VH-VL binders against N-acetylmuramate alpha-1-phosphate uridylyltransferase (murU). Designs and how they scored, part 34

Target 1, 242 residues: N-acetylmuramate alpha-1-phosphate uridylyltransferase (murU), of Caulobacter vibrioides (q9a2m1)
Amino acid sequence: MSQAPKIAMVLAAGLGTRMRPLTNDRPKALVEVAGKALIDHMLDRLVAASVETAVVNVHYFADLVEAHLRAREAKGLAPRIVISDERVQALETGGGIKHALALLGEGPVFVANIDSIWIEHAGAAVDAVAAAWDPERMDVCLMLASTTESLGFHDTGDVFLSADGLVRFKDAGEIAPLVYVGVHICKPEITADGPDGPFSLLPLWKRLAADGRVCGVAPEGLWMHVGDPQAKLAAEARLAEA
Below, E stands for the ipSAE of ESMFold2; O stands for the ipSAE of OpenDDE; V2 stands for 0.75 times the mean of E and O plus 0.25 times the DockQ between their complexes.

## First folded at step 16 (VH-VL; framework fv_ozuriftamab)

Design t1 (from q1 with light chain R53L A54E; at its last look DockQ between E and O 0.90; V2 from the best seeds 0.00; counts 0 for: pae E 3.1 > 2)
Fold by ESMFold2, look of step 16:
Structure t1 (fold): chain C 242 residues (1-242), chain A 119 residues (1-119), chain B 106 residues (1-106)
Amino acid sequence: as target 1 above (242 residues)
Amino acid sequence: EVQLVQSGAEVKKPGESLRISCKGSGYTFTEYYMHWVRQAPGQGLEWMGGINPNSGGTGYNQKFKGRVTISADKSISTAYLQWSSLKASDTAMYYCARDWGSREYFDYWGQGTLVTVSS
Amino acid sequence: AIQLTQSPSSLSASVGDRVTITCSATSYVQYMHWYLQKPGQSPQLLIYDASNLETGVPDRFSGSGSGTDFTLKISRVEAEDVGVYYCQQYHSYPLTFGQGTKVEIK
């Protein structure tokens, strides 16, 4: 883990419209699963992987997100929190990273959504991503899970993974066995040449993957995407069984 | 301006072959997936399949697999839908539709190609 | 395959009416989209991912729902809103559309 990032970008700026009505009066990051806010589930995983600083973007109910994170720090809980303010305009995944470049500093970072929860079957999944990271050979390393070991994700999948860890995004109408579960390592400067304002990482990832610069790992476990109220209930039911 | 321009209406007999086309302009053709959607007379919309014009990779609704072939020629920014042997039940309007590959929603549609198959 | 059932199959509205169209899926759907096919035209995207308005779509349109039950609303219908409305799922292949809801203006 000598090359594991100590900084994470945590993506908490989304409107959470699919979580309505639960997000009518709070951001998705503060929706609770099994009594714990989504953002706290992810922050705890990142801290277990020795992340020292989380740069958290905010937009929808930004004051509530910031207050929650400051209360977490006041209790003495890691990591340190730096706010990347997107109150004026949500910037999407690529725009959010570009906007935060100065806050992220030099070197690779973790990037994490707040809506992935998982049960580990063999070892720490975040550590597996870090162990696979090799900046000479890749610009992005994705955490992946099989569609059969996942809840709340679409059945069609996202990607294929070669024996040597290279990612190929599925073609139109193709069924892929693996889905991206919301955690990756990247060189954040891959966003630097993107437009000012909102843009998605996905087109950039597809271009990088065509050049062999996107890798991934699929650690064993059960992954749960908490994307809507039904998915939240399913995740809680499964956690209660664990 | 993004445009998808399809080939003209066709009148065919059962058993004949046919290839219809969809030409994309106003954007980089290989950056977007292309899909085909049929609409039988008086009926709704039905997804047939799609293609990644960059790789040539295709996916089909199993209902149409083996009945049609989807292809593309990226050098002229054109996607194709082809039958080797038409049936009367193939009478329909056929649309091409563009998607960025996000969540398979179709942001631009061609004008449609009416295919009539009758004896 | 996931089947989508829209309700109602058709309706007739006066300008200014509130219109509600529902789409029910036979199983869980992660992403639902809505299209309008005006008379003599190709379909056009109105709403993606249940509730996001496509660029240029008036804010009298709104979408909601998750899981198996989704709703499209027009807060005050206008004459230009005539046509057939379709929901479309992306969760599993084949991609499927609802059977359509025909909206007529009296």
Scores: ipSAE 0.471, ipTM 0.811, lowest interface PAE 3.1, mean pLDDT 92
Fold by OpenDDE, look of step 16:
Structure t1 (fold): chain C 242 residues (1-242), chain A 119 residues (1-119), chain B 106 residues (1-106)
Amino acid sequence: as target 1 above (242 residues)
Amino acid sequence: EVQLVQSGAEVKKPGESLRISCKGSGYTFTEYYMHWVRQAPGQGLEWMGGINPNSGGTGYNQKFKGRVTISADKSISTAYLQWSSLKASDTAMYYCARDWGSREYFDYWGQGTLVTVSS
Amino acid sequence: AIQLTQSPSSLSASVGDRVTITCSATSYVQYMHWYLQKPGQSPQLLIYDASNLETGVPDRFSGSGSGTDFTLKISRVEAEDVGVYYCQQYHSYPLTFGQGTKVEIK
C-alpha cells in the first residue's frame, strides 16, 4: 500500500457539445445535476478522499469555470484550486496532464473527469482506488464499473480485470464486463513523452497495460455517465431515490 | 500519408474459399484496430468484425461468426478476411477500415474489394 | 442490435441550401458517428462522437444530438457533397449503421 495522492487533475476543458443546449451558455463543468455543478460533485468526492489541491484545466468558457472555482475557494471550501490554462487549445486527456506537469508536481496524482456521478454502496470509491494503488507494480490504477450495473456508458465495456488487479483492454469487437468511469491514479510523468498538442491517454494506457503496469478496481456502487441532457435527468432521478 | 490498400476484385463460385487482404501504410499498423465492413449491391453498410493486429484478438458480428475469419500479419501490416465456403449472398463490396481504438469510428477506409459469387 | 433510422432516406437540394439529416436509435447511444460515401468511392468520416468535425472536413458540416436522436447538417450544400450519408453507433455490438440518406443536387 502507498499513501493516497494529495493532488488531483480535474479535467474540465471539454466543450460538452453533447450537453447542448445546456452548454450553450456555460461549460459542462457548470451544468448542475441535482442542484450541484458537475465539477463540484467531483471536487466534493476528491475532498472526501483528502485531496488538498485540484489542478483544473480550462478551455470552453474558461472564465466562467475559473470564476466558479474562485468563488468556491472564497467560501472556504477545499481543495485549493490551481488553473491549468488551455484557452489556446484543448489538449484532451493526455495533453492536458502533460501541459500541467509542472503544476502537478512530483508523485502520483488523481485524474478525474467531471462526467461521472455515482452512488456508493460499500464505502468511498475514490478511497478504494487509493487503497489499490501501488507505485511499485503499476503506473496507472483505474476506477472501473460493471457495464451491466452502470448507466450511460457503452455496453461494449473497456477492460477486463484479473484477480490480481491487472487490466486488459478489450480487442476489436470484443465485449468487456468493465468500463472506465473517469477516475484514476497515475504517475503523471507517463505523459511526458507524448506528442505536442492534444492526445488521448488511451493509447498510452494500452501500451502500459501490455507491460502489466495498468491495474484497476471496481468498487461497489452505481455509476452514471452524465454526458447529455437525458443522462442528466436520469442521474437526477436516481439521486433523488437514494 | 495513411493508406489502406485492398486486394483486387474476385469472381468466385459458391462453395469456394477466398481470402482478401488489406495492407496498411503510413502509420503504426499494430496501434490501430482494423475492421471489415461489407456493402451488398445497392445496399447500406454492414459491420462484420474487427481485429487487434498486435494481439490477434478478434470480434465478430454474430451474423458472420463462423462463416468468416478475420486475421492479420503485422509483419507486413496486412489484415485479412477469409471464407471457407462462399455463398451467393456473399456478393458485395468489402471495405477494410481503421479504428482509432477509442470510440470505434473509422477514420480511414480501403478502396474496397468487390467479391462476386455466382454459379 | 441497435437499429438506426435516418430521415429522410433521400433528398434533393440546390447548391447553397441548408441540408438536415437525422438519425434515430432504438435505444440510448453514447457515441454516434457520420460518414459520407460519394458516388463510386469508399465511405469517409465526417463527424465523430456526434459533433466533432474530422480533420479536413469543411466546416459547413456539423453534427449534434445525444441519446437517441442525432443530426447532421450542411449549412451550404455543394455539388461535391453528393452521395449517401450514414450514421454509425458505438454503444453496443454489433456496430450498426443507418440505412443511409442519399443527397442529390438539383
Scores: ipSAE 0.850, ipTM 0.928, lowest interface PAE 0.5, mean pLDDT 96
ESMFold2 (binder alone), look of step 16: mean pLDDT 93; pTM 0.951

Design t2 (from q1 with heavy chain Y33W; at its last look DockQ between E and O 0.02; V2 from the best seeds 0.00; counts 0 for: pae E 15.0 > 2, placed apart)
Fold by OpenDDE, look of step 16:
Structure t2 (fold): chain C 242 residues (1-242), chain A 119 residues (1-119), chain B 106 residues (1-106)
Amino acid sequence: as target 1 above (242 residues)
Amino acid sequence: EVQLVQSGAEVKKPGESLRISCKGSGYTFTEYWMHWVRQAPGQGLEWMGGINPNSGGTGYNQKFKGRVTISADKSISTAYLQWSSLKASDTAMYYCARDWGSREYFDYWGQGTLVTVSS
Amino acid sequence: AIQLTQSPSSLSASVGDRVTITCSATSYVQYMHWYLQKPGQSPQLLIYDASNRATGVPDRFSGSGSGTDFTLKISRVEAEDVGVYYCQQYHSYPLTFGQGTKVEIK
């Protein structure tokens, strides 16, 4: 069994345009869901999984994000925060990781989108990903959810999952039963050969998956994508019922 | 420069078979899905289906499933749309459109192939 | 299938006018995109993911919205903006388009 990563890349550099008007005066990362900033929801989950360091990329309202995170540290709340500065240009998911390679250090890392909120039904979902992680057999381990047990995600799905944990991405126009819900473990160096500037992880994942190097786990729970104000309200309603 | 070049206009009769083509250039053909979109005369746009040129995997709008076949020859960077038996209602402009498979928007379009089916 | 209804179906504007087109979905849509089909041409991508301008698209074009209601705005319409505008959803299959909004210049 492999050791769970102690460092995470927290992707918080998005513009959050779909969150308007909530993001008119703040970044998406600082939009509150049920009284807690989106980024704090994720950081709390990562801390619960014993993550010690969070590398956070910043772009839109970068100063506010930094101030918030420094205030969190000042309160003695983990994890340790390292800022990856993308003020010049947002680099998307792959570009952001590549840009932060020196900060992430050696070894596998968690990668977390801040727009994913979930309710756990059978233990910690992040721990399930860590438990499934095997650096010998995979380069990426995706946290997945059923399209029928998630809210706010597209219902076309993203992937199929084999019995032995291998991920296959859907074909064009194909409906898949599972959707990526914004958390994974990876070897960050897989981004090293990406282009300069912004790029998505998806093409990289597809190539790796074709080589049998992408695995996944679908822990039990309800995952909610908070991508717009309506989704935010829906998530808050579900959290209140839990 | 990314270009999608489609085959020429077709005039057919009901019951005839047809295959039209879309050749991609200026990019890696196998890294992007290719979709077909139909536009009947004076009407809007209608998604027909798509293909992963690398794997050959296809998806269809149920409305067209069984009546059309989408295929690709990655060796010549070409996608195809074909009918075994055309109907008059198949008269339309047909567009191929590229999608990189993330958010399924179509960033490049072919010039269109007009297919006219009449007795 | 998710149906998209655009409003208006057609409009006539003067150069320099502000134009607003709406797209309403029958159910929640995660991703909405906009296209312009100029007369005699193929559709071209205008806005992706509700609010992002495609490459080469002038800043007079803007998109907004979420959930079921989306909007495309042209702050100052120009003669070259004539054509039919379509919204398109990516949330469920089949992918669907709005019926189109024809924009003419007076």
Scores: ipSAE 0.476, ipTM 0.811, lowest interface PAE 1.1, mean pLDDT 94
Fold by ESMFold2, look of step 16:
Structure t2 (fold): chain C 242 residues (1-242), chain A 119 residues (1-119), chain B 106 residues (1-106)
Amino acid sequence: as target 1 above (242 residues)
Amino acid sequence: EVQLVQSGAEVKKPGESLRISCKGSGYTFTEYWMHWVRQAPGQGLEWMGGINPNSGGTGYNQKFKGRVTISADKSISTAYLQWSSLKASDTAMYYCARDWGSREYFDYWGQGTLVTVSS
Amino acid sequence: AIQLTQSPSSLSASVGDRVTITCSATSYVQYMHWYLQKPGQSPQLLIYDASNRATGVPDRFSGSGSGTDFTLKISRVEAEDVGVYYCQQYHSYPLTFGQGTKVEIK
């Protein structure tokens, strides 16, 4: 049996431009949904999955993110926080992981965006991703949702999933049934040979998927991308109903 | 018991508008895409488009984009196919079909709505 | 658009015959499905993802294939199997069906 990762990379460096005016005075990670910051929603999910350390990248309003996370630790809340500083240059998803390699250590890690909120209908979704992780079979395991069980994500989807869990990314003009919802497990060293500066994970994932090294799971639930102020309101309404 | 019940047959003239409906029951309507498929007399099946009834997001066959509108009212579990101006070539049987979201096949079909457009 | 070509366009079979229907795509298809439209009825799902039988479909129906070439087989045809068989892809816009294979039972 593979052990669940104890370390997560939490991606909090984004500008949050579509969330304005809510992000005029704070980073997206600190926008509240139902009285709780987006990053705290995600950290609580990771702690429930036994994550012990979160490596959090910072860029936009970095001092506010760091202060928030230190205050969280001061209240005795897990996980332990390590800051990956991107104040000089935002590095995107792939660049951010590469920059943090020394902090992430050896072994698989969770990688999480901060802007996904979800309601679980059957079991803990983060645990389902960990249960599917098999480093002999995969380098990346994506948490996915049906386009019909998600709000605010791409309506034409991102990926197809085979019966044995292999991911294929859609080509331009395709409709895919599943969307990536911002949580995955990966071997962080897949980024080591990437560009020295900013780069996205998506081209890397497409190359790995062509080699059969990207898998995914679609746990049951309702998945919400908090991408703009209306999406925040919609997410709050759905959480109040849960 | 999953059922897709479509509105009744229509006889129309060219240039008239029309909206036909498909009501889903026996399942959670918002958890499945709804699609429209046409079958011209004596011909095979042709996909027209579909809708995610939860978000309202649509996908269209380019052949029909701008000629029809697909919509849904999730409060009454109903999907719609609408023409603003019918042509004689729109004479066909129209089916709604449910897609199991991530499964990408049509597992339940409506009974069909025959639309006849003639002078 | 991915075009699907079925072969044969029609056939006549006796009860107990083995029937083979092919579906060829103009480009790669990951998801191929099969439907039967019995006379006067709506289409019904037979096979999804090339080889999986839908619930309630008899085991005489089987599907196989990948990429651009797919096959539906009926190991022993029954009188109730009459109708038009369609393959369908859900890989890219627009979603497309094959032209159909009419199966008559005598």
Scores: ipSAE 0.005, ipTM 0.455, lowest interface PAE 15.0, mean pLDDT 88
ESMFold2 (binder alone), look of step 16: mean pLDDT 93; pTM 0.952

Design t3 (from q1 with light chain Y90W; at its last look DockQ between E and O 0.87; V2 from the best seeds 0.00; counts 0 for: pae E 3.0 > 2)
Fold by OpenDDE, look of step 16:
Structure t3 (fold): chain C 242 residues (1-242), chain A 119 residues (1-119), chain B 106 residues (1-106)
Amino acid sequence: as target 1 above (242 residues)
Amino acid sequence: EVQLVQSGAEVKKPGESLRISCKGSGYTFTEYYMHWVRQAPGQGLEWMGGINPNSGGTGYNQKFKGRVTISADKSISTAYLQWSSLKASDTAMYYCARDWGSREYFDYWGQGTLVTVSS
Amino acid sequence: AIQLTQSPSSLSASVGDRVTITCSATSYVQYMHWYLQKPGQSPQLLIYDASNRATGVPDRFSGSGSGTDFTLKISRVEAEDVGVYYCQQWHSYPLTFGQGTKVEIK
């Protein structure tokens, strides 16, 4: 067993266009769900998993995101915040990590999207990912959820998970039982050979998966994708019932 | 430059078999999924199915499952759509379309293959 | 299958006009894309993931929406924009397209 990462990349640079009109005057990261900003939901989960530093990329309404995070620090709330400035250009998931490599340092990191909210049923989901992490056998460890038990995700799913924890991405037109829910551990240097500018992690994951280097875990819980106003309301309703 | 070049127009009779092709160039063929989309005369677009050229894995629109077979030969960067027994209702323009990265949108399209099935 | 209904089915505009096309889904759709099929040509990608312009697509094209309602807008239509526009969903299989919106220039 390897130690859980102490640093996280929090992806908050998206435009959040699907969240309009809620993102007309603020970034997606600062949209509130159940009275808490999306980014704070994620940061709280990361802190609970003993993450000490969060590298946060910013683009759309970057100043607001930064101000919010600085205010969080001023209140004495962890984690320590490091800004990865993407004001010039949004770099997507892979590009964002590559851009932040110097900030992320050496060793595995958490990578977290801010558009997933979840209710845990059997312990901390982030801890489950950390527990599954094995740098000798994998380069990526995905947090996964059942498509039938999740809200707001595409029904086609993304991946299959073998008994030994290996991830296989679905083929074209194939239905998979699991969906990626926006949190994973990776060796960030896997992005180093990516192109300059924006690029997605997905092609990289597929290549790694073909080599048996992508694993996953599907903790028990209810995952909700908060990608639009309707999904936001649905998530809030479910949280209120919990 | 990414290009998808499809085989030529086909005129067939009901009951005949047919295989049409789509050759990809200008990119790594095995890294992108390939889909087939049908367009009946004067009608809209209809997704038929897709293939992972690397693994050979396929998925189909249930409407076409069992009637068509999607395949690929990655050694020549070519995808195929084939019928064992054509029907008149199969008359349509058939497009191959590249799926960027399993995001199920099609960033490049072939020029189309017109298939006419009539008695 | 998720059904997509576009509105209008056809429209005629003058060069420089604003054009709005809507796409309504029978159920929630996480991903919506837009295509243009110009006369005698293959479809071409315009918008992916509701609001992202594909490479080479002019900024007069914009996409918006979420859930069940999506919109494609042309701020200033040009003669070259003539054709049939299609929305397409990726949420569940089978992948489905709208019935199309034919755009003509007066």
Scores: ipSAE 0.816, ipTM 0.920, lowest interface PAE 0.6, mean pLDDT 96
Fold by ESMFold2, look of step 16:
Order: structure tokens, then C-alpha cells, then sequence
Structure t3 (fold): chain C 242 residues (1-242), chain A 119 residues (1-119), chain B 106 residues (1-106)
């Protein structure tokens, strides 16, 4: 629909320590899976969902990320790139969004990690998140996947989803059927009252979920978290079978 | 600033009940999970279970399920571990440990409560 | 349950030695953490998520690894590093710890 965000925050500032030695001389965002950088996999998915601008945060090997993205633009590839500079301090997910608020503008945005790759079984997953977005009902809409149809994610899951599409985060030691797979829509101003500096979105999401303001959708597909070299090889093997 | 203060050592006989406590301070108690970890004499660490103090929801290591009860009173920022009938094999050091709720690591630990169960 | 095996089970080191402790999992683990329990004390977090030092942990401690094989290193052992080191996984419940590595300093 016409209410789908045209702006995405792309989270590329992580140190990628679990990807070592592949990240000894490059950021995780530039690690390749099946011949394509992780950030390019995600940018292509966002462009297919009509995203026009990506605000990309940078920290570890920031000059390399920026050079890669400028080369992409120079070849005429969408989306337009805006850099959110975190070279001084990595800010985590919540801190990164708060730091970028002026760049993100007033409306809802996609927020995307660079380390999820997926195979779609029934339609475009990013579009499914946008179709579920309703700012009157929610402040956050999560892309979710079944733990049994996911690779590289923990087995315990993250959340339950009610018949109404409401998210409940699991309790201590509880097993949940669904995991967050690194793409969501939010009102970025939910981070405005957070601390200056690094902070995680998770406590904020839990407070919002308690007020019924976090929803989710679980599109059909196979999700792969590319968090380490073994996971990279597994993702490449599965993509070769597609 | 963050502190977890546990109740004092206990000497009990088999068959007796017991509740030990862990009071959190220096943080918002309901925003973090609390876990219990056992260490039998001369042995390693063993996770027993945890609680979300906000909801009261619990999860247990199957080994201890039905043997202990984990609970919390958020009005006084306190978590509890309780036995209805102690056994000699329950002799151990018991720690409470705080879990931020992301990646399930324990960033702060209580000082421990030694429970000794013998005739 | 995912079992974690640490190696070595014990060691004696001189001040200034390099020490390496490994933790091997029976299956893939997304998150691995390390703790030190000094004599007479409760455990304390050293490393979370394989390689991140907890607050106040000296930079002589480093962690690495992924998947099933993880390593803790002490570049130059100090007298206060005595104690038992434990790895701990989160990928599935129950949460499990390694059996411990006792480090003695002579």
C-alpha cells in the first residue's frame, strides 16, 4: 500500500566478531554470501519493496562501507544512501536509530539488519510487513519466522503471536515458536527519550508490547542468520539448492 | 550500583521446607530476569531456572522441575527459591544471577546462600 | 541438552605465562559466555557473546570462536587470575555450563 515506508534504517555498524577471521579486514556488511555482500542482499530486498532511501549507520571499517555504498550509487543502483556516522562510538540498535532521527524524518521507517538472508515461499516478505503496518494500532511491526524453518537462530525463539497479531516476548526459560529475523517497521521517535549513547531496542519493545503496541507477521519462507563462518557456508549451500 | 543480596546460610534436616531470597537493588527489578544457579560442594555450576519478575512467568531446568519453586515479589524487588521437602542431595551453594534478557548471560551475581541438609 | 567440554580441566601457570582454555559444544551454539569464579567468591562475567569483555575486565583476557569451538585466552597471567573458569551456552534450554577449568598460579 501507499503507507509503506520509503525510508529504511540499515544497521551496518556491528563489529562482526563472530565472523572472524572473515571480518579481520572488512566489516560484516561486506562479507559475501553466494558472491554478494550481505548489505547488498538486504538493500536489494528493500528496493524490491520500493524503498527509496537507506540511512546506513557505520562504525567498524566505516570507510570501506561508505566506499562500497558510493560505488553502488555510482553504478546507478537504488536506493539513495545517507550515512549515519557512528565512528566515535557504536550505539547499538536503539542508540543508532536515535542518533539518526534527523536523517530518518517523521514517518515510519523500515529497520533492517544486514545479516539475514531468506528464501521466499509465498510472496515478498518485506511487503508482508508493510501490509500489516497500521500506525493507529502499533508502534512496531516485526518480521518473524518459525524456529523450525530458520537456520542460524537459537532454538528457544523470541516471541508469541496472538490471533490479533500482537507480540508477547517470552519469559525466562520459556520456549517460543517465533524468532525476530532482523526486519521491522517502527515509528523512529519511540527512541527519542532513550539515553544518549548505546542502548538496545529490546527493553523498549517489551514496554511497548505490554501496552499492545508491538505487532508482527510471519511470512512463509526459510530464514538464515549469517552470524558466523559456519552459518555463511550453510546459507550458501541452501541457496545453491533453491 | 547494581547489587544482588541473598539471605544467609541455612542448616536444615531432610524433609524440612526452606525458602531463600535474593533482593535486587540499583536497577529496575522488573526489567530483568532472575535466575538460580546451583553449585554442589566441589562441583561446577548448574542452571536451575529463572523468572520474569514482571509477569511472574518461570522456566525450569527439567532436572529441578517439581523439586523447587521459583517466585518473585516485585513490590520489594525480591526473588525466591523454595523447597517443600529438602533432601541431603540439596546441599549446595545457591546463587541468584541477573539476566538482561538478551543472549542469556548473567551480568551480576548474588553472594550465594549455602544450604546444608544433614541429620 | 547441549554439553560443553572444557580443556584443560586444570593447569598451573607462572605469572606472565600465556594461557588458553577451550570450550567445545556437542552441537551448534549461537551464544557462548565465560565466567571466572575466584576462590571463595561468586562467579563473575568475563566475556559475553564469544568475544566481548564485560565491564572492568582487563584486556589481557580475550575470547574467540563460533559454532562449536570457543577459546578464552589470557595473554599474561597475573596472580589474581587464580580460580575456576566456566563457559556457558545459550542456544537451547537448559542453559549449560562447561565443567570448569581450574587455574592455579605458582
Amino acid sequence: as target 1 above (242 residues)
Amino acid sequence: EVQLVQSGAEVKKPGESLRISCKGSGYTFTEYYMHWVRQAPGQGLEWMGGINPNSGGTGYNQKFKGRVTISADKSISTAYLQWSSLKASDTAMYYCARDWGSREYFDYWGQGTLVTVSS
Amino acid sequence: AIQLTQSPSSLSASVGDRVTITCSATSYVQYMHWYLQKPGQSPQLLIYDASNRATGVPDRFSGSGSGTDFTLKISRVEAEDVGVYYCQQWHSYPLTFGQGTKVEIK
Scores: ipSAE 0.510, ipTM 0.829, lowest interface PAE 3.0, mean pLDDT 92
ESMFold2 (binder alone), look of step 16: mean pLDDT 92; pTM 0.945

